# Ledger of designs, part 12: VHH binders against q9gzu0

Target 1, 229 residues: q9gzu0
Amino acid sequence: MGDPNSRKKQALNRLRAQLRKKKESLADQFDFKMYIAFVFKEKKKKSALFEVSEVIPVMTNNYEENILKGVRDSSYSLESSLELLQKDVVQLHAPRYQSMRRDVIGCTQEMDFILWPRNDIEKIVCLLFSRWKESDEPFRPVQAKFEFHHGDYEKQFLHVLSRKDKTGIVVNNPNQSVFLFIDRQHLQTPKNKATIFKLCSICLYLPQEQLTHWAVGTIEDHLRPYMPE
Key: E = the ipSAE of ESMFold2; O = the ipSAE of OpenDDE; V2 = 0.75 times the mean of E and O plus 0.25 times the DockQ between their complexes.

## First folded at step 8 (VHH)

Design e5 (framework vhh_nb_b201; at its last look DockQ between E and O 0.02; V2 from the best seeds 0.00; counts 0 for: pae E 16.7 > 2, grease 24.9 > 24.2, SAP .694 > .668, placed apart)
Fold by OpenDDE, look of step 8:
Structure e5 (fold): chain B 229 residues (1-229), chain A 125 residues (1-125)
Amino acid sequence: as target 1 above (229 residues)
Amino acid sequence: QVQLQESGGGLVQAGGSLRLSCAASGFTFSSYAMGWYRQAPGKEREFVATISSGGSTYYADSVKGRFTISRDNAKNTVYLQMNSLKPEDTAVYYCAAEYTFTWGSDTYTYLYDYWGQGTQVTVSS
């Protein structure tokens, strides 16, 4: 009947099917931890690291509910919803995060991080960890890449810089694995006008099949490259 | 399939007027903010005007007072009335749709959700 991995996959598929019938998601079976690293261009500075206070998985196991949930939650457009639905993805929302490093500008507040204007950020990296619920096992790193290069979101910021509306913006990377919720603020000084773009929240999109794809190492091991020496 | 089709572009003399139209199909038009962008040769695409799903309008400083954006939801069409045109207004004008939604107490937009093919506007001296 195949190799152990194949059997495991089949078992998971059966579980998913059962959960679908119960209107539950596989993601509901996991606890998540997430970290956000704003990686600096300057190597010595490493990154501004944040810990997400709560990771909220959002997923429905049927086509209709996924679409409706997307519309109701206003988490993505209809077109994006359809595309994501075809990929059988879970949304992992990070509405709140706290700084693990306070020596960097923009890290003093728990909820906001200024992305622009500044030129010292190379990329945003999100690290996702998970474990089975009610398990005493340590969190394991999810084997997925969540990165947003500064060039990608800055380009979008520049395009809307001249806009005067007070709406936030959602930007995503090309592979649509990371969505950034941005608060745009217009500041008026007696001499100048300034626009600030602040990151308010993040949403990760992960194929459901990857929920059980773990890498090796501890949280600390994976955070180490982003921590100051 | 989502389609945005611009029309109304052409050649005009400085001080003249044009009215651009963008016909939309393939999505819920009323749920989207509609906007106009333009790209001059050798320059980056720049924001011109936007109208929210609720009818709020915003303009670039360079066109404020001269351009007017409007929409007709019954016709799934967005318009750009351009008056007092200047040579520096010469560009390809693009229609864009942006999905707007409320998250908590804040309103967000997906930038550049859909784009048209553009229409050429040329303003002669």
Scores: ipSAE 0.286, ipTM 0.629, lowest interface PAE 1.4, mean pLDDT 82
Fold by ESMFold2-Fast, scan of step 10:
Structure e5 (fold): chain B 229 residues (1-229), chain A 125 residues (1-125)
Amino acid sequence: as target 1 above (229 residues)
Amino acid sequence: QVQLQESGGGLVQAGGSLRLSCAASGFTFSSYAMGWYRQAPGKEREFVATISSGGSTYYADSVKGRFTISRDNAKNTVYLQMNSLKPEDTAVYYCAAEYTFTWGSDTYTYLYDYWGQGTQVTVSS
């Protein structure tokens, strides 16, 4: 007697509330940095270190408003865009998008990256996790999770990522924007300037940096701490 | 709360063997890589061995062929079997929960700051 869409929306709201409560319970003890890792459908097997083609400016509060306005101006609500994510297809007014040149080991294709507002990333992660858990995908879903790092943990993580080459990891003050790295094969740009994303690959949402050389490990290794048993 | 408790250390003669254990609680043990580190007096903490959630192992060159890391997910325990012990192996041994990934031929490890109190290993000549 229940509507499956209503049940899925309830699951999403429950997950969102649980993640918010956990975040709030720790807020008074630590200054947290956040990155998010999730998997949908496709497995990637290579680590890559990427160089940003241009320095990314620090995001402001107006950037979030401008993204939401852009979605509304194209007759798409945030809710409608999030619904399309559930179908492995998203039509987004890409709020900020740059081509990324790769002079790195293990990468053979051009990557694009997108800057998304931090608050919208939380909503998207919760929605994708809810839908993934309820999907008929043949492989076990990976838990979408906020990873909270105290400042020291983030520094240790970045130190480890630069360990092999000791190069290219430059961190400034992270702000409200997050990097989403997408293999170009999953990115389609229609003539109407909307970008279509297929979220069937691993994505890492990282704090915004002024200039980035990020190492991205194998899917299983990067998500192992976040995977359900 | 995450807890790691090492045990099995002690005094042993050169050429002897010890088996260290690390009991873990407060996290999904089977999803984490687990590692062993050691610290001798006056030296920095150094890597000894790691085991991934999938069972892949990696060892420091100084212990390859002598030490074996293993895990029992049903008991939330990681082990370090130490054979052919040398005086140079004398140290406090710590276990840690890890996040490990591979890039090219190298393996990289992120350590969560979950450390036990350690267990003392002393190897006499």
Scores: ipSAE 0.000, ipTM 0.106, lowest interface PAE 18.1, mean pLDDT 47
Fold by ESMFold2, look of step 8:
Structure e5 (fold): chain B 229 residues (1-229), chain A 125 residues (1-125)
Amino acid sequence: as target 1 above (229 residues)
Amino acid sequence: QVQLQESGGGLVQAGGSLRLSCAASGFTFSSYAMGWYRQAPGKEREFVATISSGGSTYYADSVKGRFTISRDNAKNTVYLQMNSLKPEDTAVYYCAAEYTFTWGSDTYTYLYDYWGQGTQVTVSS
């Protein structure tokens, strides 16, 4: 169509679409790598280090929509999730991860994710790296600290033990930008049935602009304290 | 600022009744599950009762049939009616707000520390 008015409208629509993509999806412009280390209280014991198989970014719009679906299905939305939406926050989900130990088969380590009842873990450390998509540059560590200390989540688990509710548990530390998704399971033993809390997934959350704020060093530099011998 | 304010505690004779109230502000009350917990001296805090935003109730075995939890969303208040009180019910009673959401097909409870300051209930022999 050679109509001047139609060409102007098409140009405006293309510009609008481009601006929307830039605003809506900064996180889509990045590749991510994430590692999870379980740091033990015993200083001589090596950390259990895992590589996240797939880092799944969830935009605030998608997160909000999933929460609203939960409300319609008789679950309730989070007030704090609305606060996060106002900050243009991205959530980085780590639903599956594999052991980095040479002598481990990977999926056979599901029981290593039990967080309670055990008392040998000091903290959970997440290491997040990013780079621009289509870049030949190496991944760089995102300038943020993602730690969750044992004492902080144990208090929340002890509170939940007094309830008969069978729902899963989400715990967070507001100062550490980490959400732990926890499953309550009942393990059978020859003697009795034990209740455990198992880590199912981790979510890191941060403002999208922080994705371009990188610390110094390589993946190897930052993993070295946690690497299997 | 989130605020939970308990009231209605006091000294009561065994077999008596007491009604606790918890007034809530600083959040959308109708969207939260509300609960009551208690802590006796030298013991850990224990669950007493919860009521979902939809009105479903759950009770600890030790209080079932004697205690009734209810809510008034117009007043942003949750109540605990305590009947047939026993000396074993002596404790500080705490109001709590809890949040539940769905992610994928799984349901999760968001544990955020919204607790009241507590109100003392003392049941004499």
Scores: ipSAE 0.000, ipTM 0.179, lowest interface PAE 15.4, mean pLDDT 71
ESMFold2 (binder alone), look of step 8: mean pLDDT 81; pTM 0.806
ESMFold2, look of step 11: ipSAE 0.000; ipTM 0.133
ESMFold2 (binder alone), look of step 11: mean pLDDT 81; pTM 0.800
OpenDDE, look of step 11: ipSAE 0.007; ipTM 0.251

## First folded at step 10 (VHH)

Design f01 (framework vhh_nb_b201)
Fold by ESMFold2-Fast, scan of step 10:
Structure f01 (fold): chain B 229 residues (1-229), chain A 125 residues (1-125)
Amino acid sequence: as target 1 above (229 residues)
Amino acid sequence: QVQLQESGGGLVQAGGSLRLSCAASGFTFSSYAMGWYRQAPGKEREFVATISSGGSTYYADSVKGRFTISRDNAKNTVYLQMNSLKPEDTAVYYCAAEYTWTYGSDTYTYLYDYWGQGTQVTVSS
């Protein structure tokens, strides 16, 4: 007897083959952005009968504007800006979403939590998470060191992550995780910093055990087109 | 508080050797990749070598076969053994704590936005 779950698995494998054949990232496909917008508009109707708490933003408009003001008037060095960011992020405690058994983001899968995307970039991140959640892709521990480090909920500490062209800050505490990726060469361009901060706020409300290496890596790859080079 | 303290720099003749040390504190040393960078006067800071928590090493082409990076997790220290030194190796050498992660065929390396004060290496003649 044919298993309906096996047919869904075959459909996902077929979709993955099509995406590889196109040699395009999800972020580069116009149709995916339109599909994401449709899915999240529909989500609001499906959640009308479910009482949920909205995601508390780590980067408030006031805090974001204060950082951007400091960058604009050159009153901040990189170290001073990072120190202020660390202080304000640590002061913000955000509750994690409770686990739930509902299909809210996708039309075909039950979700363990509900995400409230506020813009198109956050919708892309939610779709990437949804696609990962629906996939049967084998767990790949190639980034286990990065993920394992952030799984220690008893530790509260700040990491500064920097490569030649990118700088990131990680805040690890029992109630939230924040990944902030900043293009170091364009630290003085406030608009792009704000975009990165808003995208990374989603990571606060994903249970750490559900932030896989695939999802973390995919988020960074999709941030690349939105960063100044 | 994250701290990195370099030592072992100095003046050496061409063809000589030096061993640099970097003592780390304020983070879980064994879980991080550690690296060395250098900066000559009037030049940008350049990569020299890195070592993963698992012991995998990667070197800049200019130092391959001459420099060896190693670590001692019990002492929270990373080392750079520099052999066959050349005048063009003259620079301030900086220690960095790095996040390294990989997915698919791509490897990503992140440095801490923190450096020690550096240690001067001068190679004469």
Scores: ipSAE 0.000, ipTM 0.103, lowest interface PAE 19.6, mean pLDDT 47

Design f02 (framework vhh_nb_b201)
Fold by ESMFold2-Fast, scan of step 10:
Parts: sequence; structure tokens; C-alpha cells
Structure f02 (fold): chain B 229 residues (1-229), chain A 125 residues (1-125)
Amino acid sequence: as target 1 above (229 residues)
Amino acid sequence: QVQLQESGGGLVQAGGSLRLSCAASGFTFSSYAMGWYRQAPGKEREFVATISSGGSTYYADSVKGRFTISRDNAKNTVYLQMNSLKPEDTAVYYCAAEYTFTWGSDTYTWLYDYWGQGTQVTVSS
């Protein structure tokens, strides 16, 4: 009897409460935290609404792929997504750096990680940045997508998006999607270039040793057309 | 060429004090949160203390009131002052750096990116 949006909001609020309890009970040993964006599906739209939650990652390679498969299915509902996530959260491990993570990550509550198909990246970028826009002009792809081969024959992708004085970098692994958005001014100093490389490394959830093998050429080489001489 | 170089470890009697130092190079030190971790023989690495780029500090319950973390951005160095040392504090102590990045009004923080080689602290009874 209630409207679909109210029911979806209630389901998401229940999920947020459950994830908070899981975080608090598993507080002592984790190397990563992430924010998950949840997509409310409408039968005649691909994306209508995003909600974000901080969650402790499961130490399995198929967890994100299971969620993404559900989102790709046009008949997939929030209830199905919630049930899938609930089944996987029982496999969560304790966070390793709780005190630091609570204080420091609290400052990044607005950072969004989106588990979304690579198709429609431009629309996703516009949606994620509705809170942070200086202008209404969307990001646009400025160069072809780059494919990298990991040592285990994995495929990874780097995309560059631009809008006036802003540059968005999309880093994607076949099993995950992460969006990094960095002001163009950050590319004008050595320290800001290091920041970009740092974020790219971490967002791939790869050891730094493996990142050097992941990038055929350096990340700097792929960003060079958008950087000062 | 990021390097973290720990120093100040050694052998000390119970009730004594040591000051550990970690000199950083190859990155913008002032933008990083810095931390200390320790690992005793046969145990996993555990958190000891951290200091944010803004100066906020946090301590493990086992060291609160005895240890003090501080930083000197002009010298690219983080310190751990250890007082009232106990045999249970015997471990290899590691320095670690975690990057923070600010974009617009948002601050992004990630896992510890860099680790030092470690310095041995031995507390005798």
C-alpha cells in the first residue's frame, strides 16, 4: 500500500543500521574501508537514485561482481540487492585500524564509491557530482579508454574525463569500479601528481608492488596529455 | 623513492623510557597521517598510536597515558615518546604513513601506504 520510494527508503535505512552494527562489532582489524553506492532501480530507468553507505569489504574477489550482476539485471530490485549484500556481510572481517578509521574516514563521509557498469560513465559522473558542481556542465571523455594487463592476465582500465578546469579519473578493475575526481589544478605540482598515483594504487586494492606491473607504462604516461610540461 | 627510517630503539630496563624517531623522505610529509605499529614475536602487528596531518592523536588502550606521538613537519619526522616501559612492550616498532587528500570540501583518507623497516625495542625485567 505504500509507495515504492518509501519502501525502498525503509529498506535502505534497515541496511544502513545493519552495516553500522557490523562495523562496530568488527572494529579491531581491517586494512580497508569503502563506501558503497546503492542504485534504486525503476522499470523504465537505468538509474534513479543513489544512496551511500560505509562498509567493511569482504576479502573475496567475487563479492562486488555478485552485486554488479544484480544491478545489471533490469528486473533487479532493492530487496534482491539488500538480500544479496546481507548474505555476503556475514563473511566480513574485523577492521584493523578502528580509531584512526573512525576519526579520519569521518572526514570523508561524502566520498562515493560506485559499483556500477562501465557503460554510462558520463551519466554516473554527473550524478555523483551533483553535490560538488561549480558549474552545470557535465564531464566528457577526452581520450580513448586504456586497457592494462596484470601479471595474472587480469584486465584493468583507466579513463580520463574533463570539464573546464576539472579532471575526473575513472579506475576500473573487472571485479570493481572506483571513481576518482581530481581538480585539474592538482596536476600542476609534483606532490599533486603523487596524490593521483597514490589514489589510483589504493582504489585498485592492489599491493603497491603489483601496481607497478599493472600499469603498462606509467600512470603518468597516460595522464601526460592533461599535465603541464 | 619513498623512505621511512626509524631510529631510537634498543634495550631498556622496565620503568625506563625511549624516544623513537621516523624520518620521512620522497613525499609531502605534512599531507600524511603518521602512525606507529608494533609486532611482538609470534603475534600479529598491532596499532600503537597515530597523528593526523592536522595534529589529532589516537592511542591504543594498552599505551594510553604512557606513550606520546608527535610530529615536526619542518623536519619531516614523527616521534613516539615511550615512558614507563614494561616487558610487554617488547616488539619491533614500525613507522607508517597514510595519505590524505582534500578536494573541494571533502577529505579523502586511505590505508597506510608506506612502512619503515622497523626498530627493535627490548624491555628487560
Scores: ipSAE 0.000, ipTM 0.109, lowest interface PAE 17.3, mean pLDDT 49

Design f03 (framework vhh_nb_b201)
Fold by ESMFold2-Fast, scan of step 10:
Structure f03 (fold): chain B 229 residues (1-229), chain A 125 residues (1-125)
Amino acid sequence: as target 1 above (229 residues)
Amino acid sequence: QVQLQESGGGLVQAGGSLRLSCAASGFTFSSYAMGWYRQAPGKEREFVATISSGGSTYYADSVKGRFTISRDNAKNTVYLQMNSLKPEDTAVYYCAAEYTFTWGSDTYTFLYDYWGQGTQVTVSS
């Protein structure tokens, strides 16, 4: 392992510890796992970083600050962090990955074209919540409208994947919940659920304490009527 | 902590066959879709075949009818049986773990970040 890779692993472990601490404070509300996916666009290229774990590592403990600074301040300045990230970015070359790349490019291009000021790097973060993994039951999508103001933009909708048991509505121990925060301007025209996949490239900041607690609280409240106890 | 290890590559004559294997560890293998990709010198990496956690398969048009992907969840292994090999199949073959994401009735390959180191396949004319 070289010096940059060693530093990256240490930074990822530190970030994982921070996210685990936040998750622990929410454990009494419900069991969940946090996943963070990053998608970013370079001037002429599209790159994607995708990871799934109980607490997703990111490339550097400075990534959160750089993302937020870049988005909020229009700094266009993730160059040094981006070089480190590029070592772990998956290049979508295969035909099936071309479909994924096309979807990622379509999402980021659509948002850049319609909603976002153009910059050297477009940053998109998705927050995924998952509970215990052992269930084979599929999730039923549920749409709920929530409004919040945090940071530089307003969100309008939260889309939740909810698991249904054979005799009931929503189980209290789902193995996965996906939260999609969608820019208000994208919601001016109704779109079908297939189109929402392209809109999952969402301007959601890396979880800050306030935003993470809000998101978790909102999901718990939405699922509470179906939870036992 | 995730490991993918390809094997089974080699030199073969046109019209011959090879079987590639990919041994996986460090994740719940049965919950992931698994794929095969290849990269020839000077070319981009291209899709070859994929198999879902449920066993559904999908193939690139260039290999359909000649290649068969399969998996053995008890052994945490995915296989690629390659028949009727052609010189244009010459490439380094890579194994990949893919995360499938379900939204409504649709299933997408959303998270995909586990790759093996590759195994060389050379087909002579």
Scores: ipSAE 0.000, ipTM 0.118, lowest interface PAE 17.1, mean pLDDT 46

Design f04 (framework vhh_nb_b201; at its last look DockQ between E and O 0.01; V2 from the best seeds 0.00; counts 0 for: pae O 10.2 > 2, grease 26.8 > 24.2, SAP .744 > .668, placed apart)
Fold by ESMFold2, look of step 11:
Structure f04 (fold): chain B 229 residues (1-229), chain A 125 residues (1-125)
Amino acid sequence: as target 1 above (229 residues)
Amino acid sequence: QVQLQESGGGLVQAGGSLRLSCAASGFTFSSYAMGWYRQAPGKEREFVATISSGGSTYYADSVKGRFTISRDNAKNTVYLQMNSLKPEDTAVYYCAAEYTFTWGSDTYVYLYDYWGQGTQVTVSS
């Protein structure tokens, strides 16, 4: 076992076999950190940056045969979009997040974020980091891009603006690998009728094997474009 | 693949009626809610009506009492009966599929972002 490439390949194959025997997913073997940045259209305006309190992974143990195929082949159909919510890809849910504002001393509250009606946001960027569970190693950025541009989600909100049922809405853009879970609030005042759309939670999706494909750099390196300082 | 084809549009005088149809294929039609949406020139697409898989209906305030949505699961078809038409109803009308699910303690709808060419409705005075 002196060839480092052969030893690494053999170790990965042993891990895959053990996971099948124990009926555990590959995602269960990782710790995650996730950050959410709301990037504003004005170039000088600081991004609103949030840290996710708990990343909740969801996937099946059928990862070897279908995860990459499921994501690639299923991205563009009604049934495959439903499958992305239910099986065969790693779904990383971020139901709660808190501001990283440095000027809030001693108390951080988890916050809803209003996405509409407003026109100052360019995009939502999610930054995902992972490491092997129980490791001393630093978190490394997962090699994937998770963005949701304003025009893409606003289009979906406007479709349902006159809709008054109390069901939340989920929006997806397959090219951006992000589901947004949206709360709708309908205000009726004596003078005006108003609807607002608030981001409730975010779900990222990617093939399970991508969890071992890391980009270069630290958390700080990758957060810097979105930091005010 | 998923296919939604709208038909039944046309020119009608104010106060008149039209019946739109949408034939669906490529998915389990009876499991999905179906909706009608419309887009007037220079305006954003807006919700008109929806019918759940179980037959419950919901309407935008602007059409309630004038429009009726219905479905025929044996024909994989959703309908929109439009009565008492107004010039403000002039638009291209689209049908769409929706799926309702729960995550945590909340209920969500997923609106599939696939839009065909639609069917033109023009209401003259």
Scores: ipSAE 0.316, ipTM 0.683, lowest interface PAE 3.5, mean pLDDT 76
Fold by OpenDDE, look of step 11:
Structure f04 (fold): chain B 229 residues (1-229), chain A 125 residues (1-125)
Amino acid sequence: as target 1 above (229 residues)
Amino acid sequence: QVQLQESGGGLVQAGGSLRLSCAASGFTFSSYAMGWYRQAPGKEREFVATISSGGSTYYADSVKGRFTISRDNAKNTVYLQMNSLKPEDTAVYYCAAEYTFTWGSDTYVYLYDYWGQGTQVTVSS
């Protein structure tokens, strides 16, 4: 009896409830594509664009466990973790990504990206696209902003530099939508020893209710700002 | 806006010499390592030489002792002096710019950011 939007929302809520009973995520009903753009501070420098090999949705029960682990590992504040635990959020993991560069042989291979001590990156941008499973429809952009600015993850890197007991760390942007899984490595050069932070994987946090919130445009439309001319 | 323009290629007899130039524009040239690659027909693109922002050079074994890479930051240009050319040096030669970051006394090399269109070098027997 309600407006079409209200009916859709109710139907979605019913679906979510059913999935929860099955310990499944609404995200399991979607196919995902994800791209990662490293935007550089130099304005004339084109972004480094990567395609995620596979986006893996994580169920709600696994989400809670990961958050608690993050607290134990001092990756997250307790306060922030509690806030996340109160939300119906799905994790979208991007464990592997590869360069979209076509002018270099081998660039299509999976690679990690060094984030520190370099300071030429302005921000990391993740673009998420989805469609219903078993749909012939094109992928649509998820209407969510996934950005992680250099200043924000550098602060966290500097903080954990003193903590030598951890090889892997997780850092997150202020709004807790982007989580970076980082491997700390020590490089031995003939001149010196250096610590680097290498990006291993990315995890996006999205409220399940937003999974059906799409923006307009194609994948190409949304990638265009980050593509080389 | 970003451009790498190669020049100096051509036809030369075995044992001859060529000097390639790559004029760069649209980015902070001094912050980049500059390199040369080449691709022969039916073969993969291969590394030839690189020069860091600090002037350190590295060469492929196949060209070591014959080729010399240099740069002029004032002109935003990288050069490849090719001596004692051989037929197997025949290829399209590409200029590349790779971002480098210096931390302390060490320089880190990351991704090649820019590529030229290439210049043909043909060495006849």
Scores: ipSAE 0.006, ipTM 0.240, lowest interface PAE 10.2, mean pLDDT 80
Fold by ESMFold2-Fast, scan of step 10:
Structure f04 (fold): chain B 229 residues (1-229), chain A 125 residues (1-125)
Amino acid sequence: as target 1 above (229 residues)
Amino acid sequence: QVQLQESGGGLVQAGGSLRLSCAASGFTFSSYAMGWYRQAPGKEREFVATISSGGSTYYADSVKGRFTISRDNAKNTVYLQMNSLKPEDTAVYYCAAEYTFTWGSDTYVYLYDYWGQGTQVTVSS
C-alpha cells in the first residue's frame, strides 16, 4: 500500500492552502463561550420563544462549568452534570460520550463528541457568546434554535452582530449551518442530531474566560422581549 | 497584536542537534495547531512539522525520525528538536499558527494564519 506519511503530508499541504485562504478569518478575534440545552417533546409543539425562555436557567456558572468539566474529563462527569440539569429545566437521558480521530484525510485532530440516545428531543437551544478581540465591545449573545420535525432538523440563524465600523464580522445563515463563524461554502448541512452534537462537543473544548455572571445577565436581557409573562 | 517569535537558530556541524522555540502571544494558543516550515535559499517554503491542539503530530518525510515537535500550553510555546542535522536542513525556519475544525470526514478551516519572522539554521559540513 501507499505510505501513510506521504498521504498525511499531502492532506496537510491542502489544509495549509485552505488556511492561507482563510487567514482573515475571525476565529482568533473572538473568545468563545457556548451553552446548550435540550427541550423534550410535549403533547403540543412549543414556540421558539417559549422554549428559549425555558432554557435560560441552565446557563449558570454551576451548569456550564460542570458540562465543560465533563467533556474534558470523562463521560461519567458529563453524565453527572446533565443529571443535575434534569432537576431544574429538562428531563435529559444520560448522554454517551464518544471519541474520534480524523485519519481519512491524513489529519490527526483528535476530538470527542456527545451523543444523546433519545429521539424525543424536540429542540436544542444553543446560545453563543463572542467578544471582539480588537474591540471594546463586550460579549454579544448569538442564539440558535434547532427543532426536530419529521425526523429532520429545523434551525434558526447563527449571527455575530456587526461592529459599528463593519470590520471583523462574519454572518452565517443556518439554513445550511449550525456552526459559529463557519464559511457556508465549506459547510456540510447536518441531517441528524449526532452530527450537531459532535460539533457542539468540539466547541465546548474552546478556552473561555470566566465571565459567567455577566454572560447570564446578558443572555437574559437579550431574550427578555421574547420571554412569557 | 498577534505575534510569533522564533528563537534558537544558529550554526551547527553536520550530525549535531539544535532546538528551536516559538513564543506566541495575542491569541488562545491552546486552541491552535502549531507548525514549523522552512525555506532554503531560492526555494519555496516547505512544511516541516505540525502539532494539533490535542497533541497529535505530523512530519515531512525528509525530517521524520530526526525532528520532534512539541508544545507547552502553559508557556504558549512550540518547540522543534532537530537531531542528526544535515547540510540540506540549512534554511530559515518559520513558525505558524493554524486553527482547524473537522466535521464528518471533512476538515474545515477557520483560522488566523500568522507567520513569525523566521530564524536561520545553518548546518556546516
Scores: ipSAE 0.000, ipTM 0.106, lowest interface PAE 18.7, mean pLDDT 47
ESMFold2 (binder alone), look of step 11: mean pLDDT 81; pTM 0.814

Design f05 (framework vhh_nb_b201)
Fold by ESMFold2-Fast, scan of step 10:
Order: sequence, then C-alpha cells, then structure tokens
Structure f05 (fold): chain B 229 residues (1-229), chain A 125 residues (1-125)
Amino acid sequence: as target 1 above (229 residues)
Amino acid sequence: QVQLQESGGGLVQAGGSLRLSCAASGFTFSSYAMGWYRQAPGKEREFVATISSGGSTYYADSVKGRFTISRDNAKNTVYLQMNSLKPEDTAVYYCAAEYTFTWGSDTYIYLYDYWGQGTQVTVSS
C-alpha cells in the first residue's frame, strides 16, 4: 500500500497540469463547463445525500487561477479543494443547474473525467468537465480505482458496464461514490441520447430506494425535453 | 490536428506473420496509452491489445501468445506484431490513443481518445 497523502498530492499535481494544458486550448474560444456531483453520507441515519450542479468557469486571464484556487495541496491542512468548489456551486445553485438540460445534450461537446475522493463522511462523486469542440473525437469509457483516507475504500474501483471499446458508464458503489460519464459522440442522435441517459442514470443508483428515485428523477426531468419519444 | 496513420496490413497465408505500425502526430504521444482494435465484416469493433504510457501490456484472450504490442516514443509509433495468423484474424485493424492520468499502478483518469482510419488484414486458408 502507498501513502494516501502522497497519492493525493500526485493526483492534484496531475490535475493542475491538465488544467494548464486546457487553458492553452481555451484561447480557441470554446465553451468550457464543469459539472460537480457528490454524495453525503450520514452515519446515524445511513442516508446518502447527493447533489448535481453545473459550474461555468469564466474564460479569462484568471481562469486557471480560479480553478486552482479550488484545488489545494492537502499537506497544508487546509479545507479540501472540493469544499471551495462546493461553495462556488452553492452560489450558482438552481439557476445554473437549469442549464444542464441544454448543455449536456449540446451535441458538439466532449467530457473530461476527473475523480475527487475525500476523507470524510461526505464522498465526492465526480467532477465532470464539458467542453464544446467542432471535431467529433469519440470518447471511450474506462476502469478506475480509488484510494480514500477511509481504509475500507482503499481497494475500491469502478468498472464500465459496456464493452471495453464502446460507450459505457461507471458502476455505482453504494458505500463509496457514484460516477457518471457521458459519451459526447452518442449525444449527436436522438436515439443515442435516450440510451446514454438511461445508462448514466444507473450510475446514480444507490442502495436506498428513495434516494435512487430522487437522483434519477432530478436528471431525467432536466434531460426529458431532449429524449426521443 | 491529431492524426493516427496505420500501415503494414495485407494478404497473408494462415500461419504467417504481419507487423502493423501506427504513426501518431499532433499530441504528446508519450502521455497516451496506445491500443489496437479490429472489426470483421458484420461484427462490432473488438479490443485486441493495449500498451500503457508506462509500458504495461494487455491482450484479448483470442490473441494472447500470438500477438505482441510495443511502442517507440522517440518515433511516436506503436506496433502490433502478429504471428501464427488464423483466418478468424481477418479484419480491419484500428489504432487508438487514450489519454489517462495515473498515480500508483492502479488509479487512472480518462480524458479522451483518438482513432486512425484502419488497415485491412486478410488471412487466407
């Protein structure tokens, strides 16, 4: 087993490098949006809370700094980077979330996949980056493993339910985090939109029936106008 | 400006060998995992082999022991050495590039992939 703090610092440094590369590409004037999903876990009631929000970063000279401001090295004993992003998300809340119905089904966009575990009862699901491009570069699903500060999660991993070389979704772990990944390529046709949405909604399935209905209903309601009959 | 160009396909007799090459440009090759996939007529595209940025290799069960994937980062090229070819290996072979972040051997984050246009491999009985 490796040092959890060392792994976290390495992951954050890789994410900073990715954001710097994206900043260079952002000079090309394409829209860039970040989707944040996270799960809260209450030990006493064994209830998981989850929220899905969209954050639209401003593409200015401060774009990278604004994102990195939300991403900090945990070795400094400061609040996690995600807590800063959550504050920004709370400020944008419902009005920004309403745009998800249009932007997720925007057709000419790609999604980048970022994982963000926390050592807390709160479990971060995923940071999804959505970027609009003119090219139709296809995305493929991946297998991911996580290391969390909580020992029980050290060996957790997620698998794609689809074929290895095809569109897929990341399987939900009811005791950890839930993730979703949408293949932009498949959002270009009405039939594919419904199929991808249905597969992604499975990622939000939690063992608690009531919360599962809430999660599926929340996303379904926002995407319903774009799904085929 | 990303481009993947396959070469080395052709007609070969059963039991023969071919070496496929894929030349990459327009991205930081050494940061990408590279893979080979194939598609036979009337079938879906299937996985053949992959090599990580760190050199770890994985193969489909149908080609284990017969095919070898390798890469040359100085030449921005990935190769597939195909030995003991069978008629069921007949397909169009595609090169793919997948970008991931990793820490340790087990954890990675996918960003996006690129595909080549393919090269035909035909194995006659």
Scores: ipSAE 0.000, ipTM 0.116, lowest interface PAE 16.7, mean pLDDT 47

